VHH binders against Flagellar brake protein YcgR (ycgR). Designs and how they scored, part 121

Target 1, 263 residues: Flagellar brake protein YcgR (ycgR), of Thauera aminoaromatica (c4kar8)
Amino acid sequence: MAELSTPSPASPAPLDGGRGDELEKFTLRGARQILQLLQDLITHRGLITAHTGGGHSFMTAVLKVDEERGRVVLDPSPDPQANRRALAAPRLTCVTQLDGIRIQFPLVGLGEGQDKGRPALFAPLPAEMLRLQRREFYRLQVPLAHELSCLLKAEDLARKPVEVSARVIDIGAGGVAVVVPTGAAEFVIGGTLPACRLALPDGEPIELDLEVRNLNRQTQRNGTEQLRVGLRFAALPRAADTRIQRYIFKTERALNAKARGGL

## First folded at step 10 (VHH)

Design R38 (from L2 with G56D; framework vhh_7pa5_2)
Fold by ESMFold2-Fast, scan of step 10:
Structure R38 (fold): chain B 263 residues (1-263), chain A 121 residues (1-121)
Amino acid sequence: as target 1 above (263 residues)
Amino acid sequence: QVQLVESGGGMVQPGGSLRLSCAASGFTFSSYAMSWVRRAPGKGPEWVSTISDSGDSTSYADSVKGRFTISRDNAKNTLYLQMNSLKPEDTALYYCAKDYYDEWGSWFDHWGQGTQVTVSS
């Protein structure tokens, strides 16, 4: 009997209904706004990470917006397999930034062809684009000196409960990224880890339900593999949210002060 | 205000070497993983290499493994790319990029203006 394989490397899940209401005010749906934003990405030579699902992504850029045909033209990947995966995907999730603003949008119905004799990818204009100011998408890289940890309540391959103490490497308003040794537990994208405990420097650990959003395998210089796990805060109480925001704000200010006063 | 400034590009013959530098300012450099990304004429952007915040972990695109070495000096807020055994297909504009990871995936949130590398006889 074959054992269950580990999940593929990190892949962004589509935005679900749980965050839809929070993000709606940052979502552009006007055709003129979408066209202008795409044109701004061309003008500023925005590097775009296009996620194709299954842990796969490639770098691209918007080459052209074809307003008459309602299409966007993208740079193909130099890797033919990445292009084949993109064409087979039901959806691309494109992520970039412009002037410190996170921009994210879906592309559906990707096709392949040529633009001015060069290979290109084509897609209908997105129906929506997400624009988040730095504060809403900001992730604090956790200083190693803070020794931030999260006790994860997960399951092993045999579906037996296991507790894993994971190092928190970044934290934001919507979640944390942690690192665990490969094989410490089974993580499934979209799975929920109930009653996990996030330890901040000041006060008692915060009890949180966490949703697995992304998985990325990393190899250390010594050859040891680690799994980077992106976790969303599910049903975060306001008191916990306030405490997390306070930690982020205070640490960001301290780090910025050190950077300005540093060598 | 985050600023990344690349330097060290130039013209070399096949088999030659170049060392690229990226001077970082406006953020705590030692707290972020950093990457090199390149754009060749007529091609899309290609990820080249990544180094962890501490410098303990590195990764490379298959096209450059064994030829390029990424490193960093956190005391100087500087990222480096040592490029050996250069090939004509390495000709590109090379960008320094600041890595970012969140619950929706991995991406780059800042990059520089780039430094041109041309490998030609």
Scores: ipSAE 0.271, ipTM 0.689, lowest interface PAE 4.0, mean pLDDT 81

Design R39 (from L2 with G56Y; framework vhh_7pa5_2)
Fold by ESMFold2-Fast, scan of step 10:
Structure R39 (fold): chain B 263 residues (1-263), chain A 121 residues (1-121)
Amino acid sequence: as target 1 above (263 residues)
Amino acid sequence: QVQLVESGGGMVQPGGSLRLSCAASGFTFSSYAMSWVRRAPGKGPEWVSTISDSGYSTSYADSVKGRFTISRDNAKNTLYLQMNSLKPEDTALYYCAKDYYDEWGSWFDHWGQGTQVTVSS
């Protein structure tokens, strides 16, 4: 575990509660919808990361929904300390996924007990659940004709500042994937690349901070190696966000029209 | 459509070995980190191991470190878990999971059906 270059299930961060206005359209508050979603998590044996605050979390799952008593039953952690932290926490923030859909919900008033003779954690049913649809994770494959590039501010292998012009191969609401020659720069998962410049058609480059999320070495047909880098948009001004979204929607519509015209 | 199919589970004596496989389809396997997660009878789910998209980096839960080895074959779109020195407490349903990164963090976005491992005398 010296290298943390791979994703860890203990590390998934919950969506910030202060972003409630941005997430309202994805929030379920209907009792039937909440019950159905919890039952779906039981049916698919969905693995849940429960955040107890202070950077602590544990793995759990919904075992049962007790509709008569209005509560949910959770698997306790095999780590007694994690269970003690959970019971002491004012709330749990539960994060999971179901068929590519991110699901997040709070649990307040956690207690411990037994269900059918086995240790269990109990909490009242959540009043709301966040459900982010697949379309929100859509990645547009960038047409080669658009020649999209991103000027990355990174470090070389000697830890000296370097600027690398990277080709953008896909783009979504939250980030881009770029390709760079192997050895052009050093990238570390979780590292921030400040003041990078994303060149979109029709206008000046967008200046933005990018966080490295993933790395993949790719070998081309001619035997040369290149590095695919997944990058998250850290903070975007509204104008930049709007322009990126317009590019995605415009290009997607054009591609959809072309595909339908082929019928 | 993304599909993950686990195999290789079964019954084994304490101290024995098993090799689990996960066949992946419907996505670019070589572009994503992959994980193994298990759920023991009467216990909550437990993360077991993760491997990077290239296979260069691996990580393990303390409970399996030194006994289990995660690996992948990107040419065959297959994930493996070599399990040695198996203990009764390793008895669980083992899941293959596809890792995902986005602007909101890292999480699992697809799971297999699981393969049962039972370690008993």
Scores: ipSAE 0.013, ipTM 0.296, lowest interface PAE 8.2, mean pLDDT 78

Design R4 (from L2 with T28Y; framework vhh_7pa5_2)
Fold by ESMFold2-Fast, scan of step 10:
Structure R4 (fold): chain B 263 residues (1-263), chain A 121 residues (1-121)
Amino acid sequence: as target 1 above (263 residues)
Amino acid sequence: QVQLVESGGGMVQPGGSLRLSCAASGFYFSSYAMSWVRRAPGKGPEWVSTISDSGGSTSYADSVKGRFTISRDNAKNTLYLQMNSLKPEDTALYYCAKDYYDEWGSWFDHWGQGTQVTVSS
């Protein structure tokens, strides 16, 4: 049975291209582009992780693209339970990489059958595929010593404005993940937090708008609950983007140097 | 650049043993979970085993549980797979894969070219 480890509680958000948001510019919708990318995954023997929901996933690969019938043919899991979960799921979220680029696409209407006498899964061709370069998906785990914080402008349960200083636990080109005490503020997926302030070690805090992308509750060893909030940078200015990338690059270099030095 | 180079494959008779190695470079090896994935002739990929970044936890596919042991040496940036009691069904190209976890879930962001294991009489 070839089912991968269950994903972290910080579950993935669905692909939401077509709304004019940041993901739209990375979304492929042309039939030719989609067909070519699927063929590239076959040629490079791409290892695909298919998420079936409820924290379950399995490994698959594109066996072929049936252009005449508008279908993609996938390798089934050797685990019968994984295949049953996949067939029962309203959608699969498939994720892989090609030359370090993250590729994600949905499959809806999964069925089972045979390809050249062997068991296979099939689905209609995806209407869209997401293609993200490392810069767009990479997350740096922020060192404890940096004490990075982000001052969030949010609302409490009574919809009154509150400011919450949240610890930044990871950071990427597209956003940050922060930890806040449970009940400190109300967060709604898709909600915008305007004029938040991200404190980097190298200068003045960066003022930016953040969109809530995901939420996950964690219980600490002492019984205290914390909320992990994934936040996307909305309309990030070029100067701020450069500064964030510089911080990530500099921190990676410093961590690499410490690791080689025996720290 | 991230590089993963597998070695240690070969031909062996049923019941034999092989030890695979994966030399990793270009990233903080000790910060990532690592996996072994295989692809048999005429089949798609099958996940074999995963080891946490510290080596403190491991998991295995049911087909190899009790026969294979995954391990790592963070000081040498090397991943291992000890394969015992090999069966013809274990014949496959074995890939070393770097596990990545982000807000969209777990996936593999890099893998090597693979090392061939053939189990035959």
Scores: ipSAE 0.548, ipTM 0.838, lowest interface PAE 2.1, mean pLDDT 83

Design R40 (from L2 with S57D; framework vhh_7pa5_2)
Fold by ESMFold2-Fast, scan of step 10:
Structure R40 (fold): chain B 263 residues (1-263), chain A 121 residues (1-121)
Amino acid sequence: as target 1 above (263 residues)
Amino acid sequence: QVQLVESGGGMVQPGGSLRLSCAASGFTFSSYAMSWVRRAPGKGPEWVSTISDSGGDTSYADSVKGRFTISRDNAKNTLYLQMNSLKPEDTALYYCAKDYYDEWGSWFDHWGQGTQVTVSS
């Protein structure tokens, strides 16, 4: 099968229109810029992960851009089931990189056909494309020795309030990924967890409102399931943002120094 | 600067074996899952295999399961793909890819230039 099976697959990220939020400044909406970026993906043979929903994804690439018909032509998956899911999906979220820059774009109205006698997928050109430099999307993988945790204020399956101490596995400027045991709490994509507490080294816990962005179930070697939850910082005081960035930079530098045998 | 350099490709007869290597530098290799992805002539990219950061968990595409084995040596910052019982359908350029997970999803933030594998009689 062509479906992407990784140890840490994520549910497809919601499309963020960006018109009213901070991502707008990273969003391309000009037709010429979109066409040029898609052409750059062709030239650099970009590997695209297309998320179809429900934790499903497949690998694709842009074969060509039909500028006159306003269409993009994509490689189909060698897995017929992945293609059926893609065609049935209301939208695809496509993610790739170009020269270290994260590129994300939606495709709506996917169809199938042939290009030069070979199977192909077709979609209208995206109306927007997101470009994020490393500093905007970068996530530090948190060392286990740091025992970084976040106390989540969530609900159980009966909608009762519950507090879950979750291990932070990665952290960035925009959020964290945490691991919780399956069944510890119910998470709803787009839901807000108010007054959660992020415990960073060197200070008091930071109180945060967190938005659930993605959910991914993982199976450990012993057969135990765990839930990986992606959480966005809803809003941060400048002091909290500074502390998080300082932790990220210091930890990254220490890891790089350790990998090189000190300093 | 992140760098991934694949090697070990070549020409082999059906039923033969090859071992691919990927030398990684510029990041903390032991902190990231790694994958192999391939692209055959006239076909799109196909995910082949993934290995977790510790090496404790592996996964494979159905087309290669039972024939290919992914492994890693975190002390040497090296990823491997042992390919056995090769078929003409395995002919492709093979890429080493760094798996990246963020709040927006799982994707590959770096890949190498690829190493060519050709299976023909």
Scores: ipSAE 0.598, ipTM 0.865, lowest interface PAE 1.8, mean pLDDT 83

Design R41 (from L2 with S57Y; framework vhh_7pa5_2)
Fold by ESMFold2-Fast, scan of step 10:
Structure R41 (fold): chain B 263 residues (1-263), chain A 121 residues (1-121)
Amino acid sequence: as target 1 above (263 residues)
Amino acid sequence: QVQLVESGGGMVQPGGSLRLSCAASGFTFSSYAMSWVRRAPGKGPEWVSTISDSGGYTSYADSVKGRFTISRDNAKNTLYLQMNSLKPEDTALYYCAKDYYDEWGSWFDHWGQGTQVTVSS
């Protein structure tokens, strides 16, 4: 079968507003840019994984772009069940890569028919396409059981040094997101926090410089306010980078193994 | 930089055998599941087989089950596909693909240039 059909722990999640704002820099919305990128996928014979929801996916490729009719033409799956799931889905999430760049786009209104006498799937051109370096986008949601923390060296409102232990809620190759109580420290977008300490499982804390990239105030159900802080790794020694990547890869591998062969 | 290089393709008669190899570099090979994917002339891509990071679990497309065997050597960073009882419909370009899981699910984040397998008399 062409269909991968794995039990996914999660369907594709809507992006949080903070992430949506970050992704906007990488989002193509112009019709000409979208057409060009789809044509590049044809030229390079991109292998596309199309997610139909419920942990189901199948492999496809762009056969052609029909500018006059405003639609994209895709290879159907050899598996009729995968095609039926795709046609029933309100949305497909298509993911591929081009020269190491992650390309992602939604397709809605999928139909079936023929192209030059051969079975094909059709959809209106996507309204948007994401073009991401994986290291810039991918965020591992840190399992609560891992209890990752980062000791932030910051300043209070009086410019006095303060240390804040923050819970790490997600981590990528390029940075972390943490939560801190409102008022625990002053954060300025673009500011650098030197010599912070990231505690990973299995080893001493990693000392690193962090750049503040985004700030979001959130109110919990009990009325407690928290500040979500997005932090970029300003520079990493190779050893630190390797340890962070190993944690991410090991956790991803466990999730991938469970999705492909586990419950 | 991730690099996957396939080899071992060629021309073979129906009923024959071939062994494909994929040399991997630029990532921790032993930490990722790996797959073989093929693309026949004029057709879309078709998943063939997957092997877990340890080699403990394998899966196959129904069209190749019982004829093909996927394996890996983590010490050599090499993926293999042993193909037996080859049929004309196995004619395709065979790609080595690196599996990845993220918040949108499983997909292939890298693949090689492919190695051509042609089954004919």
Scores: ipSAE 0.499, ipTM 0.826, lowest interface PAE 2.3, mean pLDDT 81

Design R43 (from L2 with Y100F; framework vhh_7pa5_2)
Fold by ESMFold2-Fast, scan of step 10:
Structure R43 (fold): chain B 263 residues (1-263), chain A 121 residues (1-121)
Amino acid sequence: as target 1 above (263 residues)
Amino acid sequence: QVQLVESGGGMVQPGGSLRLSCAASGFTFSSYAMSWVRRAPGKGPEWVSTISDSGGSTSYADSVKGRFTISRDNAKNTLYLQMNSLKPEDTALYYCAKDFYDEWGSWFDHWGQGTQVTVSS
């Protein structure tokens, strides 16, 4: 029937301390609940970012839910290449927000056609939808003064092992975003970086396995290129999760105090 | 809390110009790429332009390339969109959007309420 290809995980939610099973209570699997949530997205005209893999995404919105045919109708991208990537992708990961709650769901089997004479994308209704309080996926912008770094164990362009000290620009429960100079290492989306070391201000570096999730090349005003790398915590021990959460809370509190004080 | 407040929209004739502004607060503005997104009546959202955190790199949708210029002032936490040679098809609500990189890829985690641009003769 279908061509054999390595299937992606059904719905890997953001990390919550390395315990993805704890997200089960935030996951909607009832058909009526899924229909209602999709209708809420239509009513609120929510912007949806659809990730097609390879660091590519496009903006869409739910146009309607066709309950009789068991499918959802989406706005196509005005970029034809984005639509081609979406149609070729084995799945889309759709991310949006409703009243401070993160909503995330997969779409599989995307097709194209028309709705009321206008181009549209169609997909079967998702089997599950995640709804998650923002506090659980909050990202802290790391103050430059903290000099927070992560020592990455990667490979260079010749596939020789290399260690790169990367500056951490933001951190959350599910991972970090880091900046590396262009050419310092080769990164492949979906690749694993084992035994990396995250240096927090207090205590010993935390040893972590990191998965490369996204890449973005940036050019600075001085012409220097840098690469932004989004890294997911592949597995977080409880102690590491506690230390990361403590750092986030402490830093957020200090930043909020400074903003209110005007000092 | 992250806040993005757009301003500078209005009514203009074809061929005219407008400059949009976005005042950002509640995050380290200089650490994030920023984008402009628009939504025309009866159409889905359309990405317009992105600027890197330093302002050294920009990108534009083909529909606006050569006519629009995105810029930022990190000292003022402000994003701008200079719109020249405006066309009726540029009529839309324009949103300032904060670009975000997480384990799921690049996406917009915050956007403002928008500022309306109407191009009519």
Scores: ipSAE 0.013, ipTM 0.366, lowest interface PAE 8.2, mean pLDDT 78

Design R44 (from L2 with Y100W; framework vhh_7pa5_2)
Fold by ESMFold2-Fast, scan of step 10:
Parts: sequence; structure tokens; C-alpha cells
Structure R44 (fold): chain B 263 residues (1-263), chain A 121 residues (1-121)
Amino acid sequence: as target 1 above (263 residues)
Amino acid sequence: QVQLVESGGGMVQPGGSLRLSCAASGFTFSSYAMSWVRRAPGKGPEWVSTISDSGGSTSYADSVKGRFTISRDNAKNTLYLQMNSLKPEDTALYYCAKDWYDEWGSWFDHWGQGTQVTVSS
């Protein structure tokens, strides 16, 4: 039935997805910054996906920023039904990218008309725009139910090889943070752990090299100590990168869906 | 660095054919669904076609069904669009787009510069 389907967003979401405090430092609210970013979208012919709710979206682009009237001018969808849904929606959530940077902004008060004799959609300038290098800054807190682990190839105090199974507590595109038993192995900031194995729930372990970036000793309430180790992916094949990113996005989507009452 | 480079556009008469290509690099091409999107002056961007990561399933906009065929060669990291029975209404800049999904839903996280298709007599 794929030949009858059209691409659509899996779920529309509020601008911040309920993560307002975490995303505040990436949110632009200055009028000049917003105008400049919208002009950059025009210059780079940015394709925008506008989410109208109920899993519906359409593709658009910024045609013009009308500073005098305080509004943006957008291409309407060639699908009249998509335009009707957009006009009826309380807000559009617009998503695009510039040079790998994710950009999101809301539009409210959408209207229709003409610009230079051609159909157009109009909306007041957004009060905020999110500008986010998601891949570099986001760390997914790994659910305990996933039992995500990484088998570390390390050395003990006598420089003998040891293998340590570490629980993965967070994961991002650039690395993982793990928890290891105190005294299980020696870790040196800047040191490389070769041929470690990251076990994701959905397939064979990923073999990769990890660089030690950070060490934090934490004492639990019961008096036991654990060592938190921050590890960078030293070299990551694209297939492994893809699997890790899919795991992150699928898990985050599932957590967001659960918080909203599920699918 | 993700790069998508479209080619194969040009001028053609109504009823003619063109084959577009998109050369992909900087990501594992075989792991992503890919799409063609077009933008005609005054009509806005329009989704044209999508193909799954394996090439096992395809979908098309109603305006191009039966005339266009999307395909891919995962060994060559290349996406194709075979366009037959071209109409003046098909005149547009055609973009190759990489599909991805995250907490905001399915969207295109990368696209190329586009290749111009002009259908005129």
C-alpha cells in the first residue's frame, strides 16, 4: 500500500516538546535575530515542514519577511486540504534546518491571500525560534528497562587486560556515559579503550573505540561508591552512527508518547 | 558532512522524458528512506515521491502517479527519478531529500541544491 501513502510527521508536537527549561538557551527571542534567521531561510531556499496537528503536515518555504506589517509570507500547499487544515489549526509548528542546525518556530494566526498576484499564506512574525544542534548537545537518559550496556576493554592497576560490563546511563551522537563498579579498572582521561562493545536492544553489539573524557565518583545513599565515566566515540562507522541515532530518536519519541498518553 | 547532489535536469518538450540522479555522501545511504521534492515558482514546495531504505516500497503524489518512477542503487549511493510523459506543470526545481524522524515526527533533515526541469514547447 506504500504507493498510496504520502510522507507525514509521525506526531506533531509543541515547539519545545515540554522541554522548555532545557531548550531556553537555544531559543531566540530578539526581533533582529528572528528577522535575520528568517532571511537566512529565504537565502538558502530552506524547505520547511509545517505541522498542523493530527499527524498532518505540508511542505512550505518562506517567500518574504514583511517587516512593515510584522509578518512572514509562506508558500501555500498545492493540496487544498492541507491549506484548509493549516488555516483551521490554532498553530503551525515549522521545522527546518540550516547547515545541519535544526530550526523550529511556531506560527499562529495564519491567513491566506495573495503576494504579487500569487496565492500566499501570511502569519505574524514568530515571537521565538529554536536553533538547535541536536546531534551534538542532546543526551538521552537511557531507560533502565532497556538494560543498555557497554563491555569495556580496559586495564587493571597491574596493566593487565580486563573486561568490565558497564551500564549506559546516557547516550548521544558523540558518546556515552557509563557507570562502573569502583575499582573494576583504571581509567585515565584522554586514554583510549579499543574494541569495546555497545549492546543496543535491537541487534548485535556494536564494536567501537572509546576515549575517556570525564571521571566522576559518586557515593550512593547506602554508602557504596560508583564511578561515572564519560566516553567519546573515537571513530564510528556510519552504520553504527545510524543505529545509535535511531535508538536515541525512537526511545525519546516513545518516552514523549508515554508522557502524552501513548499512541 | 551530508551531501546530496542532484543532476539530470534540463529542458524538454511536453511528452518527453528525463532521468534525475542524486549522489549521496556523508551518511549510510542504505539506512534511510529518500524522497524527491519539487518547487515551482508560485506553487510552493510539493512532495513528489518516497522510496524506503531497502527500495522495497515506494509512494507517489497523485499528480505524478503512473508517469514517474523512483528507484535507488544502494551500492552506488544514488537515488533516481525517471520522469515520463512530462507536462508543463512539471516545470520545477527538483530536490533530493533525506528523510529522518525524531520526537517532532518525520521530516527532511537534509536536501540538495536542486536540479532545474523545464517543460516547454
Scores: ipSAE 0.211, ipTM 0.656, lowest interface PAE 4.6, mean pLDDT 80

Design R45 (from L2 with Y100L; framework vhh_7pa5_2)
Fold by ESMFold2-Fast, scan of step 10:
Structure R45 (fold): chain B 263 residues (1-263), chain A 121 residues (1-121)
Amino acid sequence: as target 1 above (263 residues)
Amino acid sequence: QVQLVESGGGMVQPGGSLRLSCAASGFTFSSYAMSWVRRAPGKGPEWVSTISDSGGSTSYADSVKGRFTISRDNAKNTLYLQMNSLKPEDTALYYCAKDLYDEWGSWFDHWGQGTQVTVSS
């Protein structure tokens, strides 16, 4: 029995994508800070990608911030279908950068109208905005050939200790995502898995504590269920952090070279 | 530090041509897809074209297909946009943008200051 963070369509999704409270120090919640950041996006002419769900997105920009009405005014897409998808979406996930830092925020309650005689999109000011360095948001898709695994120390459905070897599907500076068969272990969001072992392709396994940040049950085409678990690194030793970053860098470069038919 | 510097903009008459360039530094240029994005006066940003990391595949907005050609020189860390048969509606500030893919999808994690293209008679 896994506990899932499942935002309702009427509620904004978590800004961290289920990556947990490690991003709290990068989250802006003050109204004045949010207003200032949106104004900075205007002055720097920030290009915003707005994701409407289902793999759809469009380019936009902040035209102005209406502080009195608590609204942000956005440029509509030149594609009428993109605007219709945006208006029908329960939320937009907006992503941009400022001074090389990732800025991400949700918009809910999108409407359309006019600003000084020109078409515009309107939304209430976001309650939260993320401001992240590249290392905090980058995730490497782990090549299947690397057979990268993490030995998880968890509890089974009877609350007894169990060790589960989980396949690592992605890895970043702050954690990993793994897949396990449903029923292999019980996971609780916010729970700590102590003394787990992350096996990289070379060297000894890295011993580390992991915090459960998100859970997603997925039914495969053949009816088999698997559980995807997002895990945060807790208190990584410097040597472990260095090894993980080195693996990510080398693997990224090798994948890019292979895609081009290079070395 | 990632830096993208556009050049080659200017004023041309309808039917004219311009070649835009973007000099890239601070990252492994040959490892990333690159795009051109434009912002016309009084309009929002519009995606124009994308080229894959190898240059093996390209895509274009319907408004420019058949008139614009995107290309890259990975040895020189330079992105190009050849613009032919220019129309007044092509008037815009043109940005070079670096593509990044993450859990939410494709987005641009860096862009330049832009180069102005004005098409008028």
Scores: ipSAE 0.456, ipTM 0.808, lowest interface PAE 2.5, mean pLDDT 81

Design R46 (from L2 with Y100H; framework vhh_7pa5_2)
Fold by ESMFold2-Fast, scan of step 10:
Parts: sequence; structure tokens; C-alpha cells
Structure R46 (fold): chain B 263 residues (1-263), chain A 121 residues (1-121)
Amino acid sequence: as target 1 above (263 residues)
Amino acid sequence: QVQLVESGGGMVQPGGSLRLSCAASGFTFSSYAMSWVRRAPGKGPEWVSTISDSGGSTSYADSVKGRFTISRDNAKNTLYLQMNSLKPEDTALYYCAKDHYDEWGSWFDHWGQGTQVTVSS
């Protein structure tokens, strides 16, 4: 415990492995699972972005897993400076995707040498790996009690700016679905709505750009029509992303606790 | 190769102003949102401001709202941050960052070297 820093794990690098408690459920620590995932990266020739710190990164790949020596063999950068930065770095953060699953893992103790007569980088097997399923498909159904709304900046039929307060019915890592009265504004698929304001239960509204992804007219039980608008987050600042993710994780955990207690 | 080179930092007294620039190369600048992020000694990185790819939308951290203005010139591949009414708390290394957004949110895939801003009496 004294060996670990207590300050926030916030970092400008890709998702921090092994420090966020919200990422624990996505963390693999079993030796067999880690070996299998690394082998999958080899089989699919997964391209990996290795972040060496200081905003430097290079493209690499896992060439093989040496189970006998407990290490991975990586493809070095063609840029000698990138390799020098990597070797000097206390840790590499490796990021890749396979079949819509984001995979991220740290490598510590990087060395250089040769594999079958060719230059290679070597590192001990990671003690943990993040495997993030495509969370864009996870949609938190927003509890009515949370009164989530998004103030949309759109245009009316005359191309005049109009502001529409829309109720948020679901939210995910990639966007929100909202409902608006039919005719409140004109929406076109692929259109951008700038400087919209997402109101979460705690704190000030989040200002963000939204892209219209889909439109669906729905009839309510009372016979009135509403428009469901699917909106994608665009140009999302890190602070906003973190706050949205915290809301989703906290609400998801609370709902799961209620569901298990209500059996 | 992607390069982001910041300039315009320096020493200034409280209440002063500075204008930061970031020269971008190695990617289609007009296709990506850009951000300013700062890091003070002993603190984690703090997001400051983001501007959309077209420049049509901007956002700011509450700590700088009303004092800082982010802008861009896509013809010159340059990002700017106009900083007014500077406070000692604004002392930090200021980084130009290329935003990368995926289904897990936004992260910075490339960073500049940073430019030092020191607000001191």
C-alpha cells in the first residue's frame, strides 16, 4: 500500500491499467487468460500502439510469447529514437483492439536483443490486462428520478437557431438517446449540434458537441407522438468523459444492487 | 509523423495575458478536435479547453471559463489559447493535444513537448 501512490490515477495516456477501481471488472489477472489473449493478438496480427510517456508512441506488435522465459517479444520501431525512449521508459502502455474489444496492458522492464537474427524488444509477461467489451452497445436506461436532460442547440424549419430541452432516456460511452416533441426542431442524420448542454444529477451542465446518428418516431401510450433522437458524442473533453463514465458506473452498480435484492 | 510544437509561454505577473500557439503537422489538422491540457508540478494533468474540428464549438474548464479563449486556423494548421486575467494557479506546463475519440470516450494519442507558463509577482 505504501508502495503505491495515493493521488488520483488521472493520466493523459490511454486508459490506466491497474489503477482505476471502475476498471477492475474488466481486468484479467489469471495467467492462462493473459497468455490466451496475447496469443489472440498474435493470431490476428493485432497492431498495438505503445505509449512510452511524454506524448511519445510507436506502432508495435506481439511477435511471440515465450512461456518458458515468461516474456513477450515485440516488434521494434523503425525509428531508433522511439526505441531509445521505450527502453528508457519505466513502463509502456500498450493499446489495441480485436473484434471491437479494446485491449490495454502495461509492460515493465523492456529490453532489446535479437529473435531469430532480427532486432526485437523483450518484456516480462504483464501481470494484468484490460479487456473492454464494446461499451458503446451498453446503454444505461436512465432512471426517471434522475431527471436527466440535454439542452439541444438545433435549427427550426426556417434555419433559425432554436434550443430544445430533451429528456435523456438512455446513455452510453458513445452517446445518448433523447426524446423530443414531434416538430420541435429539424434533425438530419449526420448533422452536428454544437455546444449542447448535458445535465447530470451532480454539478454543472456539461457542454459538448453532438452528432445525429438516428431518428425514430414513436407513439406513446396516450396516443401522442415523440421523436427519439440518437446522438453521438463528438469532441468530448476528458473531464466530461470522466464525469459521464462515473455517472454510468455508479448508476449501473446501484441498479444491479436493487435487482439482486428484489428477486 | 505527427508533431505538435507549442510556443508563447513565459513569465507574467498576476492579471497579465499570454497567447499560446501550437503548430501541428503530420495529420489532417482540420479533421480532429484539439485540446489544451496543463500540468502543474506535483499535480495530475488538467484539461483546459477543447475546440471542434471546424472551430464551430468550444468548451472550457470551469477554472478558466471567461478568461481563456481557444481558437484555430485550419489553413495554417495552428491551434491558439488566449489567456487573460492570469492567476498564480494558472502556473503550469501547457500541452497541445490531439484528441482521439473511440467508443470508450476521448483520449489523447499525441502530445506536444509543452510550453511553460509562470504567473508570479
Scores: ipSAE 0.026, ipTM 0.216, lowest interface PAE 4.9, mean pLDDT 79

